# Ledger of designs, part 40: VH-VL binders against UPF0292 protein AF_0905

Target 1, 124 residues: UPF0292 protein AF_0905, of Archaeoglobus fulgidus (o29357)
Amino acid sequence: MEDYKPFFEAIDELKEKSENGWVVVVEGKKDVRSLRAIGVSGEIVVFTGYASTADTLKDRKVIILTDSDAKGMEIEKGLVEALKTYGKIPDVEIKRKIFSNVRKEISKVEEISAFYEKISGIEL
Below, E stands for the ipSAE of ESMFold2; O stands for the ipSAE of OpenDDE; V2 stands for 0.75 times the mean of E and O plus 0.25 times the DockQ between their complexes.

## First folded at step 17 (VH-VL; framework fv_cosibelimab)

Design x6 (from b7 with light chain Y99W W101Y; at its last look DockQ between E and O 0.94; V2 from the best seeds 0.89)
Fold by ESMFold2, look of step 17:
Structure x6 (fold): chain C 124 residues (1-124), chain A 121 residues (1-121), chain B 112 residues (1-112)
Amino acid sequence: as target 1 above (124 residues)
Amino acid sequence: EVQLVQSGAEVKKPGSSVKVSCKASGYTFSDYHISWVRQAPGQGLEWMGRIIPIYGEAYYAQKFQGRVTITADESTSTAYMELSSLRSEDTAVYYCAREGYYGKDWYFDYWGQGTLVTVSS
Amino acid sequence: NFMLTQPHSVSESPGKTVTISCTRSSGSIADDYVKWYQQRPGSAPTTVIYEDNQRPSGVPDRFSGSIDSSSNSASLTISGLKTEDEADYYCQSYDSSLWGYVFGGGTKLTVL
């Protein structure tokens, strides 16, 4: 519906950046599966620790897509700080855009694919 | 190979302070978090607080807010817990624990050996 | 800010199965992952379950964890009990209001 337009636009932006060499960082393997199901085609990296994950990403363009809850914010904040040591500023805005209008319904990246299917009517 | 080595046992007088150290080795210190947990004799585990070394912020259980200070020194891979205004009921074993990340969960995967703090007059 | 309630003690014979409950006082048990820790006398705790039902490497598969949303509780189940399983067991969850953690009160398991 019209109420979910910002959600779909954020998903489109995510997919476009992924196709153009941006690396998406997520919390776990279920998040990877969820993003693949909605068509995110580029590289996705699973968080393994702040400094270690940042080291693998130091030469890349990065989108941080952790869960929209306290734990996800902890990981996001720590990754931003770790990437700062390499002079890198990751995109944290796409996550905000995805969840800002749907927080009452989902808060986890792994929930995106089922929610997308529900509100779009498209069987994934 | 991951190890957390704590400072030795202490005997303290009421009203004083204690500072317990926790030296981490065998991993990248800035990858994970450190929590502090205490256990009074014959009692259960009590979470005191934690620190996220990559950005240096600490969080405390409300019971200890104002009496406990948790810090980390990344250059020495060492966390510290300082408890002030000691009372006899603060007699306990104090543990540090690493919050490791596995799957999509943080859990206390490595613990220090514990530091006995005895508060008596 | 919630509490986790465990029975104070449980007993069972070698070779049998025991279940230790962990009931959350407010909010849903499913909101945050449940961890289970084993502590032998005089030793630091070790983890036997994380992410509700996952075992760290080296923990035997006779240890299992589960969630029951209808009773708002988690359970640690130990089958094929051995005398070395005698220990205190603690459940734990993250509490977002603290940006920290809550432990259950602990359960003393005796293997008679």
Scores: ipSAE 0.835, ipTM 0.918, lowest interface PAE 0.5, mean pLDDT 94
Fold by OpenDDE, look of step 17:
Structure x6 (fold): chain C 124 residues (1-124), chain A 121 residues (1-121), chain B 112 residues (1-112)
Amino acid sequence: as target 1 above (124 residues)
Amino acid sequence: EVQLVQSGAEVKKPGSSVKVSCKASGYTFSDYHISWVRQAPGQGLEWMGRIIPIYGEAYYAQKFQGRVTITADESTSTAYMELSSLRSEDTAVYYCAREGYYGKDWYFDYWGQGTLVTVSS
Amino acid sequence: NFMLTQPHSVSESPGKTVTISCTRSSGSIADDYVKWYQQRPGSAPTTVIYEDNQRPSGVPDRFSGSIDSSSNSASLTISGLKTEDEADYYCQSYDSSLWGYVFGGGTKLTVL
């Protein structure tokens, strides 16, 4: 059985930052639904392009939560570069903490809610 | 209106190089990716490579590794594809295409008009 | 790495339904979204399906996409076939190992 303590701690951190005004950037609408289902209540922005997304977030504290796969890595890297042009450094560690110990089970943000329900026994 | 306008047809000798340009307009160049796809006469589409302009990294199909170079100039919103050591088999229409993002997927939503490259002795 | 295999050609009369298959040689067809492109003679390709079964704006609902994990294949279905549907159709998928894309061999659709 996996130790899911880091996963839950990362989720709690995500929720706390979200409640404190951090904007979470995700890849798609399914990701939004998944995060809402687990209680992320703050603003969530769906990626629509590197420069355009960064421009909308240039004055915000940003968490990048893309999928833990090749495409997600590209989007994360590009967003980091785009935000850098505004002197913005996003949080990319929450993503790492979320997926670090559950890579065999899930790799997509849209899978988080179902996984959360499964391991916690909580019906969402 | 999004447009990709490519450079004109080329006639090249074997062993030479060709550099095709693709000027993008109607959108923020650094928002998306550019891919290059070629099509030999009567044949199918073949992906050659792509570039991510925002941080300038390019990726290539294994078949073209070491022979193709893809670059992008954000100041002019132009992508380039250079193919060296040309062979007769490289005779084809070369397309640039924008990789647009929709949902959770990238797809080639806009294409250049194509550039015919003819390699012959 | 993987390949995508399509039938070389299909044909059908106007008003009928045709299906074009796209089989992935390795990995799962569900690992990455499948796209379908239409190419009419003398023109650049255009997208008819993305994310396995989504249609871009302007693409009629006669076009639909599906995935069959049991056969490791994707399918493009065109109902109510029209003469204007005569074209080459290509499936495409992202290969994470290549950080790039793979096209199927293409299928020539003839409207009889």
Scores: ipSAE 0.907, ipTM 0.949, lowest interface PAE 0.5, mean pLDDT 96
ESMFold2 (binder alone), look of step 17: mean pLDDT 93; pTM 0.936

Design x7 (from b7 with heavy chain T28K; at its last look DockQ between E and O 0.93; V2 from the best seeds 0.89)
Fold by ESMFold2, look of step 17:
Structure x7 (fold): chain C 124 residues (1-124), chain A 121 residues (1-121), chain B 112 residues (1-112)
Amino acid sequence: as target 1 above (124 residues)
Amino acid sequence: EVQLVQSGAEVKKPGSSVKVSCKASGYKFSDYHISWVRQAPGQGLEWMGRIIPIYGEAYYAQKFQGRVTITADESTSTAYMELSSLRSEDTAVYYCAREGYYGKDWYFDYWGQGTLVTVSS
Amino acid sequence: NFMLTQPHSVSESPGKTVTISCTRSSGSIADDYVKWYQQRPGSAPTTVIYEDNQRPSGVPDRFSGSIDSSSNSASLTISGLKTEDEADYYCQSYDSSLYGWVFGGGTKLTVL
């Protein structure tokens, strides 16, 4: 559907950046499985703490893809602050693009693969 | 080893203030959050507020809004809780707790030893 | 803004199974993970369950957690009850409207 076009475009951008060396940070293992299922092939890192995660990623191009809820926003904000100390600005806009048009249906990264399958008709 | 060491017991008069410190060690202070919880004698746990040290924002339970201030000093790895306008019903043990991250969940994985604050005339 | 309601006390014999309930007053129990804390007298609490049903390392597998969406509640189940399990137990959940935490009122477990 064309009302999901921005969602699919954001997923395509995510996959393209992942293929080109951007590291995706998520909240947990189920998020990793969801992103792998839709074809995100590059490195995915699970959050373990603000300073520790940022230190691991200080020389990398980073996409923050935490859940679209209060706790996910806390983690995102803290990671942005932690990466600032290394002069790095992570991509936080792909998350916005993914969830902005589907927030009434899903808010968790782990929900993306099932939702993608449902609205695309593609069995993953 | 992760430790949270709190300042010592205090006896206070009604209307005064108390500031309790919580010195964290054994981990990167900016990795996690700190919550403050109190427990009156024979009563349950009562959440007072929390701070996210990496960006310095604090959040408070509605009951304590306007009376409690929670801060953190990253250079000393220390969190503070200040409670003002003390009353006798504020007599309690005050705990700091680390909000650790495991799986996809935050929970209070390490607690300070507690600080008894006694408010009496 | 919600409350978590627990029974005031429960008791059971050693070797038996006890279940402590935690009912959420508004919104869904599934909105955030439920944690369970054990507190012995004179000590700070320790965690026995996080993420609804996960045990921190060192917590015996006789402690288990579950969620019942139909009753909007969580449960802590302790099987093979031991006298050392005698303690206060608190459930806890996150309230996103406050960026903060809610504790249940606590349950005194007596092992007779």
Scores: ipSAE 0.866, ipTM 0.927, lowest interface PAE 0.4, mean pLDDT 94
Fold by OpenDDE, look of step 18:
Structure x7 (fold): chain C 124 residues (1-124), chain A 121 residues (1-121), chain B 112 residues (1-112)
Amino acid sequence: as target 1 above (124 residues)
Amino acid sequence: EVQLVQSGAEVKKPGSSVKVSCKASGYKFSDYHISWVRQAPGQGLEWMGRIIPIYGEAYYAQKFQGRVTITADESTSTAYMELSSLRSEDTAVYYCAREGYYGKDWYFDYWGQGTLVTVSS
Amino acid sequence: NFMLTQPHSVSESPGKTVTISCTRSSGSIADDYVKWYQQRPGSAPTTVIYEDNQRPSGVPDRFSGSIDSSSNSASLTISGLKTEDEADYYCQSYDSSLYGWVFGGGTKLTVL
């Protein structure tokens, strides 16, 4: 449990920001379900294209939480670039904190809820 | 309506270069990716490379590395594929395709009409 | 990197069911979603399956996809075969090590 303290802290930060109006961008609906299951309650937007997604979020505080794999990295990079056109700098650190502190046990956002349940002993 | 319209057929000499264009319409060009795929007569589909227009990075199949260049012009919503040092084996129909995003993945959801490139001495 | 191997050809009568296999040479077939494309003579390919078993809008439910991890293969199944199903079919998957796409060799489906 102690080894996963940074993971839980990152999740808590995600939930806190979400409650305070930050929009979380994810890749798909399974990701939404996973984040809802762990208590992320704010607005979650599913990626629909780099420019289009950025346009809908140009006036929002944005957290990019894509998968920690090749495709997820591409989407993250493209979204960052697209948001730059609006002078927007999204939070990409929460993703880093989440996946860097789970010892590579998970790499997909859709896996977060099951992993959270496993390590916390709390049934979601 | 999404459309990819490619440039016309080409006849080239060995050793020359060809540049095929693919003009996209019906969507925001910078939303998705463009791939290039060729098909020699009576053969299968062969992926050549792709580009991510929003930040301009291209990736190529190893077979074509150093001989193919894929670019994108966001201002005209056009992707280009240039193949150099042409040889007879490069005779094929060349397709551009949009990598669209659905569910949680990409697939080639729209294709150009194809461009025949004939290489002969 | 990996290759995707398909049978060169399959044939069946109208109304029957056919299955086209796509075997990955290395890595797991589940490492990335498999797509299937249909190419009729003289036409560009069109997508019939994405994400292993999802159908794009307009693709009839006669088309289905599946994955078999034990054989490291994907399969395209066409039920209630129709004459218009006669085409070449290609499987496809993404190779993250190449940052690119891999196509199978293609399968010619003949409707008898």
Scores: ipSAE 0.912, ipTM 0.953, lowest interface PAE 0.5, mean pLDDT 96
ESMFold2 (binder alone), look of step 17: mean pLDDT 94; pTM 0.950
OpenDDE, look of step 17: ipSAE 0.910; ipTM 0.952
ESMFold2, look of step 18: ipSAE 0.856; ipTM 0.922
ESMFold2 (binder alone), look of step 18: mean pLDDT 94; pTM 0.951

## First folded at step 18 (VH-VL; framework fv_cosibelimab)

Design ab1 (from x7 with light chain A30D; at its last fold request DockQ between E and O 0.93; V2 from the best seeds 0.90)
Fold by ESMFold2, fold request of step 20:
Structure ab1 (fold): chain C 124 residues (1-124), chain A 121 residues (1-121), chain B 112 residues (1-112)
Amino acid sequence: as target 1 above (124 residues)
Amino acid sequence: EVQLVQSGAEVKKPGSSVKVSCKASGYKFSDYHISWVRQAPGQGLEWMGRIIPIYGEAYYAQKFQGRVTITADESTSTAYMELSSLRSEDTAVYYCAREGYYGKDWYFDYWGQGTLVTVSS
Amino acid sequence: NFMLTQPHSVSESPGKTVTISCTRSSGSIDDDYVKWYQQRPGSAPTTVIYEDNQRPSGVPDRFSGSIDSSSNSASLTISGLKTEDEADYYCQSYDSSLYGWVFGGGTKLTVL
């Protein structure tokens, strides 16, 4: 039986930071919908390119929440590098916490809402 | 608006090297990636490698590992592909392509015009 | 690490429908998005499908893409064939183990 407590705690941390002005960067529109469904209430931005995305976020607190796969790690690494030129260090650890206990089940941000509903019994 | 302009055709002797340039314009160069693809006469597309300019890392197809070097110069918005130890079977058109991002996918959305490299004795 | 296999050639009459297959040799076709490129003789390729079934702006809606997970394959379907559709077509997917791209061998479409 899987222990999903760390997953729920990471989701709560994400929601708390989001409502406290942290901007969440995701790969696509389906990711936005997934995060809204679980109660992420703050600003969510869709990646459009490393330099362009970083420029829009240079004055913000940033969480990078890309997919937990090779392409998602490429985007994360490039965004970290792009934000570095503005002296900004984005949060990359919330993604690690979310996926670490559930990697056998899901790897994509768009899958989070359905998975959350499945393991919590809460209809979204 | 987006353009990838490649350097001109080359005629090379076996054993030499060639360096093809790809000048990008019309977008922020560090937004996206660059791939290199070749096509021998009458043959299909063959992926050679790619570079992610924002952090300068390149990745290569196994076949070309050790013979190809892909670099990027952010200050000039130019990518380069150098192929060494040329043989006659390296005669091909060499393309650069931008890996653009749309929806949630990367694909080769703009291509250079191609550079013919002929290897002959 | 994987190959994408396409038929070497296909042909069909103007106005009809053709389907070009792209079969992945190992791992799942669902692991990464499939792209399709059209190349006319003497020209650089252009994209007709990305994200499995999305069309770039300017690509006619008679071009469509699909995935069949059970056969581990992708398909490009061109309806209402026109003579200008005569070209080579390539599927492409990402190989995450190599941080690189794989092209299919290409399919020559002849419109008779």
Scores: ipSAE 0.876, ipTM 0.925, lowest interface PAE 0.4, mean pLDDT 94
Fold by OpenDDE, look of step 19:
Structure ab1 (fold): chain C 124 residues (1-124), chain A 121 residues (1-121), chain B 112 residues (1-112)
Amino acid sequence: as target 1 above (124 residues)
Amino acid sequence: EVQLVQSGAEVKKPGSSVKVSCKASGYKFSDYHISWVRQAPGQGLEWMGRIIPIYGEAYYAQKFQGRVTITADESTSTAYMELSSLRSEDTAVYYCAREGYYGKDWYFDYWGQGTLVTVSS
Amino acid sequence: NFMLTQPHSVSESPGKTVTISCTRSSGSIDDDYVKWYQQRPGSAPTTVIYEDNQRPSGVPDRFSGSIDSSSNSASLTISGLKTEDEADYYCQSYDSSLYGWVFGGGTKLTVL
């Protein structure tokens, strides 16, 4: 479990920012469920298009938490560019911290809750 | 209403180039992707490449790498596909398609009407 | 890289059920969602299935998609076959290594 300490720290950071008004952008509803299960309580927005999603978030603190795969990376990149048009710089580091510290055991946000439960021994 | 309207039919000589346009309307052009797909007479669908307008990056099928160029103009909501060094085998109907996002995935939810490109001596 | 293989043609009588297979040559069929497109003669393709088994609005529930991981294949099933279902059908999947799309060879469905 010590090896996953950075993962848990990243999750804690996610939860803390979420509680403090940061909006988390995810790809789909399954991602929402996974994040809710681990205690993310703030607003979560599901991607609906680069410009449209960015427009709804132009005045918000934004965390982009897409999947750590090709499609997720595209969505992340596009959202970053879209938000840039409003002078917004989203947090993309939490995603990096989460997935870089799971040793490629998971790559999808929807998998986070099950993985969390598995390594922590806590039933969610 | 979402629409993709392509430019008209083309007749080209071997060795020449063709540039087909695809004007999108009914949605924010920068929300999604545009793919190009061709279909030779009596043949199946063949993906050529795609572009992500929001940051202008294009990806191509290996078969067409170096010979196809896909671009997008956000100011006019228009995507372009240029194919060079045309040969008779390039005779086909060329389609643009929107890669729309639903659920947690992309799929070609709207298509242009197609553009016939005929390559002949 | 992978290929998607479909039967060249299938035929069935109205009211019956037909299934079109789409087999992935390498990787897992589960690596990416499978899409199905219908193309009637002289028309552009239209989507009938996305995310393996989801139907866009307007597509009748006679159309359904499924995945068989054991055979590394996807299937499009059309029940209560109608004359209007006569068309070519293509499966499609995303190839992350290509950052692009792969189509099956297409299947011509004839309604007898």
Scores: ipSAE 0.916, ipTM 0.955, lowest interface PAE 0.4, mean pLDDT 96
ESMFold2, look of step 18: ipSAE 0.852; ipTM 0.918
ESMFold2 (binder alone), look of step 18: mean pLDDT 93; pTM 0.947
OpenDDE, look of step 18: ipSAE 0.909; ipTM 0.952
ESMFold2, look of step 19: ipSAE 0.867; ipTM 0.927
ESMFold2 (binder alone), look of step 19: mean pLDDT 94; pTM 0.949
ESMFold2, fold request of step 20: ipSAE 0.875, 0.872; ipTM 0.925, 0.922
ESMFold2 (binder alone), fold request of step 20: mean pLDDT 94, 94, 94; pTM 0.952, 0.953, 0.949
OpenDDE, fold request of step 20: ipSAE 0.915, 0.915, 0.914; ipTM 0.956, 0.957, 0.954

Design ab2 (from b7 with heavy chain T28R; at its last look DockQ between E and O 0.91; V2 from the best seeds 0.89)
Fold by ESMFold2, look of step 18:
Structure ab2 (fold): chain C 124 residues (1-124), chain A 121 residues (1-121), chain B 112 residues (1-112)
Amino acid sequence: as target 1 above (124 residues)
Amino acid sequence: EVQLVQSGAEVKKPGSSVKVSCKASGYRFSDYHISWVRQAPGQGLEWMGRIIPIYGEAYYAQKFQGRVTITADESTSTAYMELSSLRSEDTAVYYCAREGYYGKDWYFDYWGQGTLVTVSS
Amino acid sequence: NFMLTQPHSVSESPGKTVTISCTRSSGSIADDYVKWYQQRPGSAPTTVIYEDNQRPSGVPDRFSGSIDSSSNSASLTISGLKTEDEADYYCQSYDSSLYGWVFGGGTKLTVL
């Protein structure tokens, strides 16, 4: 019904980067389960604090995939600043692409798997 | 052990300002946020504002907008709250609290001991 | 810019169960997690519930939290009530429009 092509393309980009050694940072364990369910196979790290999380990721390629809401933006911004101290620039654009045009339906990473199944089952 | 130690009690005149400090220890200061909460005698908790030390932005309750300034100094692991244009109604205990992160939630997991600010002529 | 409304006081006998409500004035109670704080006289508050229904380490399992979307409210339930539970209790939620926190007005629990 809606054109969800950008959503699926962003999910594909996420999965490809994950397979190629990018580490995905999320807010909680339910987000990990959601991403595993849609096929994200690489390393996923749960946020535990800005400096502490950045310290574990300072030598890694990082995708920040926090919720598309005020609290998720706070965590994203703080992680960007913490990683900047190590000269690292994480990917923050995949999150934008995933939630673009679907924000009325979902805003949380934990909601992605159920939404993905709902939409892909219709489009198949 | 996580601790938040606040500066001592203050007696202030109406129209003046007060600056309360909150020194954090026992954790990486830039991991979490700090909120400021006050409690007038016999009354409930009132959120004043917060700061995210890693990038230094502060957010304020509308009631205090224009009168409160919250800052943080990473090098000393200390947060500050300054309230200006004091009135007798500002007499209260002022708390700092750490916004710790557990599960997928931020909550006030450690509190300072409180700083009594008395505004009298 | 919502308010959280709590009853001013509740009382119950030791061994019984008490429930303290927390009603959100606008928007949904489910928009963000609800926290509950206990404050004994002369002390700073401590957390008894976060993430709607989770207990920090050291909080007894007789404390529980719940959400009722139909009444747009959260509840703190204390079973097996003890005299040490006599305190003020505050609910709290995040207001994303302010990047800030909202406390309920507080409830004085008396254990008779």
Scores: ipSAE 0.857, ipTM 0.918, lowest interface PAE 0.5, mean pLDDT 93
Fold by OpenDDE, look of step 18:
Structure ab2 (fold): chain C 124 residues (1-124), chain A 121 residues (1-121), chain B 112 residues (1-112)
Amino acid sequence: as target 1 above (124 residues)
Amino acid sequence: EVQLVQSGAEVKKPGSSVKVSCKASGYRFSDYHISWVRQAPGQGLEWMGRIIPIYGEAYYAQKFQGRVTITADESTSTAYMELSSLRSEDTAVYYCAREGYYGKDWYFDYWGQGTLVTVSS
Amino acid sequence: NFMLTQPHSVSESPGKTVTISCTRSSGSIADDYVKWYQQRPGSAPTTVIYEDNQRPSGVPDRFSGSIDSSSNSASLTISGLKTEDEADYYCQSYDSSLYGWVFGGGTKLTVL
């Protein structure tokens, strides 16, 4: 459990920011379900295109939580660039904290809830 | 309505270059990707490369590395594919295609009408 | 890098069911979603399957996709075959090592 302390801290930070009005951007519906299952309660937006997604979020505090793979990285990078046009700097560090501290056991946001349940012993 | 309209047919000499354009409309050009695919007569589809317009990075198939350049102009919603050092085997129909996003993945949901490039001495 | 291998041709009578295979040479077929494209003579390709088994709007439910990890292959199945289904079919998958796409060699479907 101690080995996963950073992971849980990152999840707690995600939940806290979400409760405080930060919008979380994810890739798909499975990601939404996974984050809801672990207690993320704020607004979650599913990616629909770089510029269009950024446009809907230009006045919001944004967390980008895409998958930790090639496609997820592309989406993250594109969203960052798109949001930059509005002078917006999204939080991309929570994603890094989450996936950097799971010892490569998971790489997809949709896997977070199952992994959380497994390591915490808490049935979600 | 989403449309990709390509430039007209080209006839080129070996060793020359060709630049094909793909004008996108009906959507925000910066939302998605553009890929280029060619098809030689009677042959299959061959991916050449793609570009991500929002930040301008392009990726190429190894076969065409150093010989193909893909660019995008967001101001005109147009993608370009330039192929240099043309050979007779480059004779093909060249397609641009939009990489649209659905579910949790990308696929080529719209295609240009194709541009025939003939390389002949 | 990997290749996707398809049969060169398949044929079947109207009303029957046909299956086209797409085998990945290395890595897992499940590493990335498989797409299927239909190309009729003289036309650009159109998508019939994405995310292994999803159909775009307008594609009839006669078309279905599946993945078989044991054979490291994907399959396109067309039930209730119609003459209009006669076309070339291509599978496609993303190669993260190339940061790009790989097409199968294509399969010519003839409706007898």
Scores: ipSAE 0.912, ipTM 0.953, lowest interface PAE 0.5, mean pLDDT 96
ESMFold2 (binder alone), look of step 18: mean pLDDT 93; pTM 0.949

